# VHH binders against A disintegrin and metalloproteinase with thrombospondin motifs 9 (ADAMTS9), part 12

Target 1, 201 residues: A disintegrin and metalloproteinase with thrombospondin motifs 9 (ADAMTS9), of Homo sapiens (Human) (q9p2n4r1735to1935)
Amino acid sequence: LPQNCKEVKRLKGASEDGEYFLMIRGKLLKIFCAGMHSDHPKEYVTLVHGDSENFSEVYGHRLHNPTECPYNGSRRDDCQCRKDYTAAGFSSFQKIRIDLTSMQIITTDLQFARTSEGHPVPFATAGDCYSAAKCPQGRFSINLYGTGLSLTESARWISQGNYAVSDIKKSPDGTRVVGKCGGYCGKCTPSSGTGLEVRVL
Below, E stands for the ipSAE of ESMFold2; O stands for the ipSAE of OpenDDE; V2 stands for 0.75 times the mean of E and O plus 0.25 times the DockQ between their complexes.

## First folded at step 4 (VHH)

Design f36 (framework vhh_6fv0_2; at its last look DockQ between E and O 0.72; V2 from the best seeds 0.00; counts 0 for: pae E 8.9 > 2, grease 26.3 > 24.2)
Fold by ESMFold2, look of step 5:
Structure f36 (fold): chain B 201 residues (1-201), chain A 122 residues (1-122)
Amino acid sequence: as target 1 above (201 residues)
Amino acid sequence: QVQLQESGGGLVQPGGSLRLSCAASGFTFSSYYMYWVRQAPEKGLEWVSTISSGGDYTYYKDSVKGRFTVSRDNAKNTLYLQMNSLKPEDAAQYYCAKEGYEDWGSYPFDYRGQGTQVTVSS
């Protein structure tokens, strides 16, 4: 069985983008091959739980009083705030790109993402410029259940920016991660040193 | 180079009034939200008031609502705080501050002047 999308072209004579079974680290995975008409097709994982459970947000509201954390940190539509953070955005993901040689998610590939507000936001990323009082509002969600992949324990996030904080929760099986991230202004992203490494289940 | 200079502080009896001014230079004053903040001895910096860049919207700490009025004159690059019905708890060093919402790594009140002292005693 082929071990990447280029081998799918060569060994099976396939020329269409689509789902193929690949032999990855000794196990079968279903991989979406994109760009099959080119010399450099790319490998993607289709997210079974889709856009509703796989998204990244940089929250766009800023408090009128940036030194408070109102509503015990809960988000409210009627906050004393204004929607003027120019870096804000919301992206949701139907598929994510994977580098099969390193087993890393390529978080900046947005080919199968939908940006419904503002700027594109990479996978596994969240932030805001809401409050200096450690009151993160930006959210991300990862759900790999049903894909045959899980995140390894080496995956970690860094927070960047003034007063930046993050609250990252990982499921025991590595298939579910949720995060709240923000500051004035602040963001969390996967560490460049560890990346977002996955393993085949 | 952001420069802010507060003035108008002084000694006032309870119930009295003061009008603070803040002269701004080194940035496009009319493009930014401005703040009044204050600091009592050995206390942290406390937010008092915010005004929008055009002056259309004003926001106040609950304890000063109805007593303090923030305003600005964008033609003169000047921010004002009219303080009426002053109480002993209003005594503090008062600063004007420029918002830094587009500046990564800035604390909300990092761009402020040296301040002007308000003392309220009988």
Scores: ipSAE 0.007, ipTM 0.407, lowest interface PAE 8.9, mean pLDDT 87
Fold by OpenDDE, look of step 5:
Structure f36 (fold): chain B 201 residues (1-201), chain A 122 residues (1-122)
Amino acid sequence: as target 1 above (201 residues)
Amino acid sequence: QVQLQESGGGLVQPGGSLRLSCAASGFTFSSYYMYWVRQAPEKGLEWVSTISSGGDYTYYKDSVKGRFTVSRDNAKNTLYLQMNSLKPEDAAQYYCAKEGYEDWGSYPFDYRGQGTQVTVSS
């Protein structure tokens, strides 16, 4: 069985983009091969739960008083806030790129991402400029359930920026992660910067 | 370097009025939101008012709404705070501050002047 999309081309004579079954770390996984007409096809994982549970957000609202955390930290989009944060954005993901050699999700690959608001946001990334009072509003969500992959135990996030804070929760099986990140201004990203390590279940 | 210098403070009776001024230099004044903040004895720094870069939008702490008015003259690089109907609880050192979220590592009100003292007493 092929272990990557190049091998799919070699073994099956395939030249069309689509879903293929690959042998990854001893298990059969469904991988989307993109660029099969080229000499350098890329591997993507189709997210079963799609956009609703796989998204990244840089929140765009900012408090007039940046020293407070109103509503017990809960989001209120109807707040009397500044709404002109140009770095804000919302991206959702149907497929994510995976480097099968390193077993890293390439979070900055947005080929199959949809940016519905503002600027594109990398996978597994969130931020805001909401408050300096430990009041994160930016969100990200990861759901790998059904893909055959999970995040490794070593997968972690770092906070970057000014007064940056993060609240990140990972499921025991590593298939689900949700996070709130922000600051004045701040964000959270995977510790590697551009990748997130996964394992085959 | 950013420089802010407050003036106009003083001693007034309850119900009196003061007009504070803040002279700004060392940055493009008209490009920044400006703040008034104050610190009373044994209290932390608290936000009082915000004014947008162009002056079109103003925001106030609830306790000063209807009594205080923030304004600015971008041609003169000057921020103002008209304080009417002053109360004893308004007594504090008043500072003007530049927004600083673009300056990574700086707290929102780190760029402020030496302040001007407002005392309200009968």
Scores: ipSAE 0.064, ipTM 0.496, lowest interface PAE 2.5, mean pLDDT 91
Fold by ESMFold2-Fast, scan of step 4:
Structure f36 (fold): chain B 201 residues (1-201), chain A 122 residues (1-122)
Amino acid sequence: as target 1 above (201 residues)
Amino acid sequence: QVQLQESGGGLVQPGGSLRLSCAASGFTFSSYYMYWVRQAPEKGLEWVSTISSGGDYTYYKDSVKGRFTVSRDNAKNTLYLQMNSLKPEDAAQYYCAKEGYEDWGSYPFDYRGQGTQVTVSS
């Protein structure tokens, strides 16, 4: 049984991009192989819940009063806000890249991401410049349910930015994570830089 | 290099008026929101007013609404705060501040000047 997309190409003679079953850490998982006509095909995990539950955001609204957190920190489409933050962005993910050697999601691979607003935002990353201290508005959402994978118990995020805060909720099985990140001007990213370690369920 | 220079502070009696000015340089003034913030003795930095880059929108702290008016002259790179009906609670060091959304090291303003002192006493 092939263990990566190179072995799919070599052992099964496959040359087309598509879903293949790979033996990963003793489990049969469905992996999307991309670049199968090249010498270096890449492994991606298709997200069953798609872009509605797999997204990253740098929140684009800024407060006219930067020192107070309105609405108890809740977001409102009708807020008295400006939408002029140039670093804002929203990216949603249909597939995410996995490094099968390290068992890490490569958060900066945006091959199967759609950026619907502003600038591309890596997977598992959120932030804002809402301009109110302790009022995080950026969101990210991860849903790995149905992929056969989950985040490890050691998965952590770091906050960057003076007065930045994060509120990150991870399910006990590691298949779902929702984060609120930011503050007056801040972000959160995976603590290992560009990688999130996963395990086979 | 961003520079902000406040002026116009002084001593006034309750009910008096002052007009503060802030001369800006080192950035495209007309592209940024500007703020007035103040700090009284033993208190933290307090937001007073916001003005949009074009001057079309203004916002005020509740306690100064109707008494203070912020304005700007983009041709002169100058920000103003007209303060009327001054109260003892308005006594503070007043700073103009540039929007600092790209600065991770400051409270939501990437720069403020040296400030100008406003004293209200009878």
Scores: ipSAE 0.077, ipTM 0.483, lowest interface PAE 6.0, mean pLDDT 86
ESMFold2 (binder alone), look of step 5: mean pLDDT 81; pTM 0.813

Design f37 (framework vhh_6fv0_2)
Fold by ESMFold2-Fast, scan of step 4:
Structure f37 (fold): chain B 201 residues (1-201), chain A 122 residues (1-122)
Amino acid sequence: as target 1 above (201 residues)
Amino acid sequence: QVQLQESGGGLVQPGGSLRLSCAASGFTFSSYDMYWVRQAPEKGLEWVSTISSGGDSTYYKDSVKGRFTVSRDNAKNTLYLQMNSLKPEDAAQYYCAKEPWEYYDSGGFDYRGQGTQVTVSS
């Protein structure tokens, strides 16, 4: 009945990184234990839908005319844009860090993230410097389906920046969240104090 | 407190030239992109030009491209707009604005200066 990766090492004599079944809040969850050769193993949730549906983006295009929202807010490579926003980046996630004591996702743990463009972007975070016309272009995608976890009703996002706007949609069961965030220059991140809380399904 | 003071407007004949200035204070001028916007009588605000914080990148409304040149002097906290080959459609109140704007309005920005009037007529 291990309850965390340190107990997996102690009770099962396991020393290899890998998937283990843990008893979490009275339910059996599949958790990836990393750093099992050390005294400080870490708990991660493997994302069944992988990095194609778990990503975070700070959109790098900036409109020449920031008073517009062209193309009905859709992206086009041929926009009247420059690509010099220094905070731009795209990160995708195969696994996300979980704090089993607080039941919160640690969004800044990028151990199993791949940054394919620009600068690393934390999980559940998006932003841009595209437009001042309520035209957010940065996007994030969360898909927890098949992990045994979902986001709680208390999971919230805050908008940051003078023109920050966000359009965040969460599925009724809390396993799927998509967000569009941005402004000139705005972003959205999980709330501090509430955090990105999960519950066992 | 952000302060922007525009000057250099006046009356010119079609084909004439004017140089607008914007004196900035109350913020770190060299850290912000700057904009020129204009408003003609009975019309909404129109974006005219953008200049990056370091002055390396400039962008223009299609109708002024090749005629207007934006520049800045970060040591003097001053923004400029050189307007050549002026046309009657360029007549407007001209304002400078900084990035990011502090307030959102339905037009997409808030400008801080009183503006400077440009009139183009024979």
Scores: ipSAE 0.013, ipTM 0.469, lowest interface PAE 7.4, mean pLDDT 86

Design f38 (from a01 with A33Y T50D Y59W; framework vhh_6fv0_2)
Fold by ESMFold2-Fast, scan of step 4:
Order: C-alpha cells, then structure tokens, then sequence
Structure f38 (fold): chain B 201 residues (1-201), chain A 123 residues (1-123)
C-alpha cells in the first residue's frame, strides 16, 4: 500500500488529484493528493466538518481609545470598539496540509482555505488588536473528527504580543480544539510556529 | 519602505493654533486608517485622533474634542491635524501613525516611524 502521494503515483499509476487511501503509521487513512501531475505531490487532510468548525480569526474590532483602557480591555465593559483593524481576517478550511514524515499539520499552507473577510489567517491561529467586552478576542476552531487523526498531547500554543491573553481548550481525544486569543494586538500560534503535531487514531 | 514625515510643530501661546502635516510614502495611503499620537516629557504614548481610510469617520480623545480636527488628502498622501485653542497640556512630540499590517510587539494598534514634530505651548 502506498505511504504517501508520491508512492500513489509510482505504485498505483495514478496521475489525478483526488482522495486516495494511504497506509500511515500502520493504519489506513484517506488523504487528498494534490499536484499529481508534478514531481512533488502534496498531502492534505479533508476536514469532514469544514467551514463552521475549522476556522481562524484575527478579530476586526479593536478598542477606540486603547491608551485610556486597561491592558486587558475585557476588564472594562465601557470600552468602545471600532471595526477597523487592517490586519483582521477570517479563514475557513476544507483541507489542511500534512507532512507525513514529521506527522505535523503545516498551518501556513492555505491552498484549500477560503478567506471570507480581510487577510488570510493560518490554521490554528487567532488574534485581535485591543479586545474588550464589546470586541472579544479572535477565535480559532479545529475539528479533526472523522479524519482518522487527532492532536497529540504535545500540541501546544504560544501567546505572542504585549499583554497577550489566551484561552485554549482541547478535547480529551484531541479531535477538537477551540481557542480565544488576543489582548493588545496579541495572537496565539502553534508552539513550533508553523507545525501542529498529530497522531493516527 | 513605509515612511512618515511629520511637520508643522512649533512654539505657540495658550489659545493659539497650529496645523500639523504628515507626508506618507511606501504604502497605499488611501487604504489605511491613520492616527495622531503624542508623547509629552515623562509620559507614554497617548492617542489623540484617528481617521478612516476614506476620511468619512473621525474620532478624538475627549480632552481635544472640539479643538482638534483631523483630515486627510488621499491624492497627496498627506494627513493633517488642525489644532485650535491650544493648552499647556497639549505640549508634546506629535507623531502620525499608520494602522498595523501585522502584529506589533509594542501592543499599539498603529505603527509610527517618523521623528515627530514638537509642539510647545507657553507664554
């Protein structure tokens, strides 16, 4: 059985992009092979729950008067917000890139992402600029249920930015993660920067 | 490549007026929200005013509202701050600032790169 998309080409004679079954770490997984007409096909995981449960957001509302609000804007419910953060964006994901050698999701591969607002946002990433009760931190959502994969116990996020705050919840089986990240132009990203480690269920 | 050049500051007596200008280059000026911020001696950066990319919406710090007017000329890539009825409390180095394209470790929602222009208010 092929173990990657290059082997699908070589061992099965396949030349079309599409879903193929690969033997990954001793288990049969459905992997989308892209670029099958090239010498470097790429592996992607199709997300069963798509758009509504796999997204990344840098929130577009920010404090109107950041110098007059506390460092954590959510401490005051009277801080006003405006929808003008130019780095804001919302991306939803139908498929995510996987590196089968390292077993990491490549969060910056946006080939099968749809950006419905603003700027593209990598998978498993969220942020804001000056959150408050009326303009909450950005969110990300991961749902790997039905893919045959889950996040490992080692999957971690780092908070970046002055006064950054994060609230990240991972399900016990690692198939669901929801994050709320921000502060003063703060963000959360996977600890490796671009990779997010997975295991085969 | 982003450059901001402030000018128009000076010494004025209480109740006087000044018009500050900011010449912008290295980015699509008409696509960005722009800010005026100031820093007095011994104080941190203080937000003064901001203006939407098209110039149709403006906001002001409470203490300057009614006295200061922000405006922009997108054809000339220039931001302005008309300051009337100046008070000693308005004395500061004034900077124009561009909205962030990316996250900034400073924690401010804007990027200021110019030298600023000094406003002094004294008799």
Amino acid sequence: as target 1 above (201 residues)
Amino acid sequence: QVQLQESGGGLVQPGGSLRLSCAASGFTFSSYYMYWVRQAPEKGLEWVSDISSGGDSTWYKDSVKGRFTVSRDNAKNTLYLQMNSLKPEDAAQYYCAKDLEYYDSSGYPFDYRGQGTQVTVSS
Scores: ipSAE 0.005, ipTM 0.204, lowest interface PAE 11.3, mean pLDDT 81

Design f39 (from a01 with T50Y K61E D104Y S106E; framework vhh_6fv0_2)
Fold by ESMFold2-Fast, scan of step 4:
Structure f39 (fold): chain B 201 residues (1-201), chain A 123 residues (1-123)
Amino acid sequence: as target 1 above (201 residues)
Amino acid sequence: QVQLQESGGGLVQPGGSLRLSCAASGFTFSSYAMYWVRQAPEKGLEWVSYISSGGDSTYYEDSVKGRFTVSRDNAKNTLYLQMNSLKPEDAAQYYCAKDLEYYYSEGYPFDYRGQGTQVTVSS
């Protein structure tokens, strides 16, 4: 049984991108193999709940008064806000890259991401430039249900910025995580920078 | 390195006018948005106005809107605040501040380093 997409090519003679069953950590998982016409195919996990529950946002509506947290931190999409933060963006994910050796999601691989606003935002990342008063407005959502994978208990996020706040909630089984991150131009990212550890359910 | 020097404050009667100036040095003035902020006795810093790096966008705190006008002269590295119809509530130390327009904020979202200029409004 193949253990990676290169073995799918070698052992099964496959040359087309698509879903293949791989033996990963003693379990049979469905993995999307991309770049199968090359010598270096890449492994991706197809997200059953897709774009609606797998997204990353840097919220770029900057308040005129950045020292205040209005409405007890509630979002204002209809404000007379400055929309001049060029790093603002929204990315949604149909598939995410997995490193089968380390069992980490490679959050910066955006091959199967759609950026509908502004700049691309890595998986499991959020931030803002809303106000200085520790009012996080950026959001990320992760839903791994149906993939055969979950985040480990060791999955961690770091916050960056003096006004940064992160409010991250993870389901007990590790398949669902939602985060609010920000605080003026604060952000949160996975602690390894580019990796987010998973395990086979 | 960054230096901001405010001037133009003083004592005026209610309804009077003042024009504040801020001379900037130690950074590329034309590349940064600028703020006017103020601090009354026993209060924290309060935002007053914002002006974009090119001077094309300005925003004001609600209580000063229509009375104050911010402007800048990038050739002279100078920021201005024209204050009309002054009220006793406008009495404060006024500071100019440089915007911190990057992803990792470092305290206040602006850098103020000058001594400020005092505005007093009384009969």
Scores: ipSAE 0.006, ipTM 0.322, lowest interface PAE 9.7, mean pLDDT 84

Design f40 (from a01 with A33E T50F S105Y; framework vhh_6fv0_2)
Fold by ESMFold2-Fast, scan of step 4:
Structure f40 (fold): chain B 201 residues (1-201), chain A 123 residues (1-123)
Amino acid sequence: as target 1 above (201 residues)
Amino acid sequence: QVQLQESGGGLVQPGGSLRLSCAASGFTFSSYEMYWVRQAPEKGLEWVSFISSGGDSTYYKDSVKGRFTVSRDNAKNTLYLQMNSLKPEDAAQYYCAKDLEYYDYSGYPFDYRGQGTQVTVSS
């Protein structure tokens, strides 16, 4: 059984992009192979719960009074806010890139991401310029359920920025992570930089 | 029509050995990769081993490497699984499976149709 997309070409004679079953760390997983007409095909994990539960956001609203946290930290359509955050954006993900050698999700590979607002935001990243009052509004959501993969126990996030705060909630099995990040142009990113380590369930 | 008939299962003590056989008919056996898969009570279907159409390449689930050996006899249309040093965790219904020409991306990448052969490991 092939162990990567290059072996799918070699062992199965496949030349078309598509879903293939690969043996990864002793388990049979479904992997999307892209660039199969080239010598350098790339591996992607299709997210069973799609872009509704796999997204990254830099929230574009800034309070006129940046030291307060109205609405108990929730967003409202009637927010007395201005939109002046140039890095604001929202990206959602149907598939994410995996490096099968290191077993890391490559968070900056946006090949199967859709950016519906502003600037592209990497997987597992969120931020905002909303307030200095510890009420982060940027959100990210990760749902690996059904992929055969989960985040390792070592997966962590770094808050970046003078007033940056993060509220990260991870399921016990590592398949679900929801983050709220921000704090006056602060953000949170994976502690490993551009990678998130995964394991086979 | 594709037919696969598994045999060779039974009750064995931990550390024991069994040899499973799969008699294939209804397709050109020598043209297809073959698999052994298993399903334990109250668990999902689990891939165990792979063998290429010519028998020159084999792959195994990590937990059975060094203990299980898959082989085939294309002249006899028969697939084998030699199981040594059996553990209680190996107890399952074992099926042989034919590689699919097209992968069903919502299902398994192989076709198993036999009733399987039961392997029980207990003292």
Scores: ipSAE 0.000, ipTM 0.105, lowest interface PAE 22.7, mean pLDDT 84

Design g01 (from a01, 15 letters changed; framework vhh_7nfr_2)
Fold by ESMFold2-Fast, scan of step 4:
Structure g01 (fold): chain B 201 residues (1-201), chain A 123 residues (1-123)
Amino acid sequence: as target 1 above (201 residues)
Amino acid sequence: QVQLQESGGGLVQPGGSLRLSCAASGFTFSSYAMYWVRQAPGEGREWVSSISSGGDSTYYADSVKGRFTIARDNVKNTLYLLMDSLKSDDTAVYYCAKDLEYYDSSGYPFDYWGQGTQVTVSS
């Protein structure tokens, strides 16, 4: 029963990157092993619901009137807006890095992320410069359903910025989290920095 | 060292006109968008108008659109608000504000550096 990708290599003689079943905290989980030709393979969780439900955004539009909150807090598609926020970006995730020793998702490992706009944005992170009037437009989406993992009850986010606001909703089982973060150049990040703790369901 | 000095306010009758000025110093005025913001008695701050750094684009709150005109003189480092058809609801302290220096900053959306200028519309 291998417990990590190094043991898959040792116990099963496997040398190809791919999906393997590992015994993690007493449960059998499917883990993607990368770098299997090296002495230091890495563990990744394949996201069953894919990059359409696993993404991070720093929203690039900024209102000419930053004190306004148009459309009851929703985006204004035709806004009087500037696209001058240099930290703007959108990253979507097919797989996320897991540290099996600490049981944390490594949010800054972008090996299986695609950045389709602007700058790379870490997993579970969002922000904007849209409006100061409680109009957060940055979004992140986490969907761990079908992975055998969920976020722990201790998972928290911090808001950074003078007008920063966050609206974060977590499902009761911890497999689904959606966040809206921003408030004119505000952002939210996991409180643990670059790690986000998970448990086996 | 950024300084913004508002002037031109006063007591005016409904339907009257005023011209507000804001003298800017301590930064490269022509590089920043500028704003007029007002605060009525007992109310929060309300955005009134914006002008782009070159003066090519102007924007107005719905409450003042068609009555107010924002303008700037980049040679004189001065921002203006021309106020026509004044109403009692326009009574407020008017502040000029400078846009953010860093567009990826988590600070305030703009800065105020003056005491404002009082506009009082009677009746």
Scores: ipSAE 0.026, ipTM 0.413, lowest interface PAE 7.6, mean pLDDT 85

Design g02 (from a01, 17 letters changed; framework vhh_7nfr_2)
Fold by ESMFold2-Fast, scan of step 4:
Structure g02 (fold): chain B 201 residues (1-201), chain A 123 residues (1-123)
Amino acid sequence: as target 1 above (201 residues)
Amino acid sequence: QVQLQESGGGLVQPGGSLRLSCAASGFTFSSYDMYWVRQAPGEGREWVSSISSGGDSTYYADSVKGRFTIARDNVKNTLYLLMDSLKSDDTAVYYCAKDLEYWDSSGYPFDYWGQGTQVTVSS
């Protein structure tokens, strides 16, 4: 069985982009091979739960008074806010890039991302400029269920910025992560260098 | 204050080449992943390419793969996009962007996107 997309091309004579079964860490996984017409095809994981549960947001609303946390921290469109944060953006993901050598998700590969508003936001990233009162509104969602992969225990997020805070919840099996991140102004991102390391279930 | 200044765009015929540059200031350039994004007339923003903070990992949209090369010079605080075999579909304003960290404590947003540089591919 091939172990990467280049071997799919070499061993099976395949030249079409598509889903292929690869032997990864002794297990058979579905991997989307992109760029099969080239000498350097790339591996992507198709997200079974799609872009509705795999997204990243920099929230565009800013409080008129950034020292408050109105509505007990709940997001509401009728806040005393302006919607003028120029870093705002929303990206949703149907597939994410995997580096099979390091077993890390490459969060900045946006090949199969759709940015529906504002600026592209990398996978597993969220932020805002909403409030200095520990009241994050930016959000990200990761759902790897059904992919055969999960995040390792070493998968970590760092909060950056002024009054930056994050509330990140990871399922025990590492397939589901939901984050709320933000500050005045702030974000959370995966730790660079360790990235989003995955393991085969 | 973060600043990104793109340059190198212009009018070129199909099959031609251009080199875009992005001069970065106001942050530790070598600590951040960088990327190029483009916006064609009437279209949304499209991710083009990304490069890791150390320059050892590069990623490309399928529409530009094999034709474009992203590079960086961490000594000069400059990001590059070498564009070969340009097609009419590559006509767009090209923006340089850094990974988001934060904005100033005054609550005024800073756009980490530069002003953009226009690339027009036309016969």
Scores: ipSAE 0.000, ipTM 0.279, lowest interface PAE 13.6, mean pLDDT 84

Design g03 (framework vhh_7nfr_2)
Fold by ESMFold2-Fast, scan of step 4:
Structure g03 (fold): chain B 201 residues (1-201), chain A 122 residues (1-122)
Amino acid sequence: as target 1 above (201 residues)
Amino acid sequence: QVQLQESGGGLVQPGGSLRLSCAASGFTFSSYAMYWVRQAPGEGREWVSSISSGGDYTYYADSVKGRFTIARDNVKNTLYLLMDSLKSDDTAVYYCAKDLEYYYSGEPFDYWGQGTQVTVSS
């Protein structure tokens, strides 16, 4: 059984981009092979719950009073805000890049991401410039259910930037993570900086 | 070089009024939101009021709402705080502050002035 997309090409004679079953860490996983017409195909995990539950946001609104956390931290369209944070963006993900050697998601590979607002935002990343109080508004959502993968128990995030804060909730099985991140200005990213480690269920 | 120079403070009796001014230089004043921040003896810094870069939107701390008015003159590069019905709890050093120049900054306000003392006492 092939162990990567290069072996799919060599052992099965496949040359088309598409879903293939690979033997990864003793388990069969469905992996999307991209660039199969080249000598350097890349592995991606198709997200069963799609872009509605797999997204990254840098929130663009900034409070006129950066010392507050109005509405008990809830987002409101009628906030007393400017819409001038230049790092703002929203990216949603249909597939995410996996390094099968390290078993890490490459969060900066945006080939199957769509950026609907502002600047591209890497997978598992969120931020804002909303408030210097502990009032994060940037959001990310990860749903790996149905992929055969989950985050390892060691998966964690770091807050970076000024007044940076994060509130991150992970399901017990590691398939679902939601984060609220921000500051004045701040973000959260996976702690390794190089990726987000996964395991085969 | 950003410079903010506050003036207009002084000693007033409860119920009195003061007008604070902040003269700004070293940046494009009309491009930045501006703030008034105060610090009472033995207390931390407290946000008082904000005004948008064009002056179209103003915001106030609950403790001063209805008594203070923030205003700006982008032609004169000057920020104002008009203070009415002053209370003893308004006694503080008042600083004007510029919104951050970079989207990663140390403090939520850039305190560039020396402040102006307001004392509300009999």
Scores: ipSAE 0.012, ipTM 0.362, lowest interface PAE 8.3, mean pLDDT 87

Design g04 (from a01, 21 letters changed; framework vhh_7nfr_2)
Fold by ESMFold2-Fast, scan of step 4:
Structure g04 (fold): chain B 201 residues (1-201), chain A 123 residues (1-123)
Amino acid sequence: as target 1 above (201 residues)
Amino acid sequence: QVQLQESGGGLVQPGGSLRLSCAASGFTFSSYAMYWVRQAPGEGREWVSYISSGGDSTYYADSVKGRFTIARDNVKNTLYLLMDSLKSDDTAVYYCAKDIEYWYDSGEYFDYWGQGTQVTVSS
């Protein structure tokens, strides 16, 4: 069985982008091979729950009084907010890129991401400029259920910003992570920088 | 060096009016949003009003909306707060504050550089 998309081309004679079964770390996984007409195809994991549960947000609303936490931390359409935070954006993911050699998700590969608002936001990243440190509003959602992969137990996030707050909840099996990040232009990103290590279930 | 100097406070009777001024220096005034913040005796700081860098957007605390007007003169580097129909609850030290450029700069979320100006509303 092929171990990567380049071997799919070599061993199976395949030249079309699509889903293929690869032997990865002793397990059979379904991997999307993209760029199969080139010499450098790329591996992506198709997300079973798609963009509704796989997204990254830098919240675009900024309070005129940053010391408040109005709406008890909830978002309101009637927010007395400015919308001048240039890093604001919302990206949702149908597929995420995987480096099969390092077993890391490449969080900055947005080939199968849709940015519906503002600027592209990497996978597993969130932030804001909304309010005081105790009122983070940026969100990210990761759902790897059904992919055969989970985050390692060592997966960590770094809060960036002196007033940054993060509230990150991870399922026991590592397939589901929800993060809420922010605190006066703060953000949270994976501690490895642009990579997020996974293991085969 | 950033400096903000408030003036125009004083003693006034309920229903009276005052005009506060804030003279700004040491930064490009027209590039920053500005705030008015107040602190009554024994209480924490309360946000009063906001004005965008160009003056195109203004917002007010519910307690002062309809009575106070924030304005700025970017040629004179001066911020104003026009206060009408003053109430005893408006008694406080009023500070003007500059918006921060970078999120790491301020634990108060505002830059204060002056002593404030005292407003006392009493019969």
Scores: ipSAE 0.006, ipTM 0.289, lowest interface PAE 10.2, mean pLDDT 84

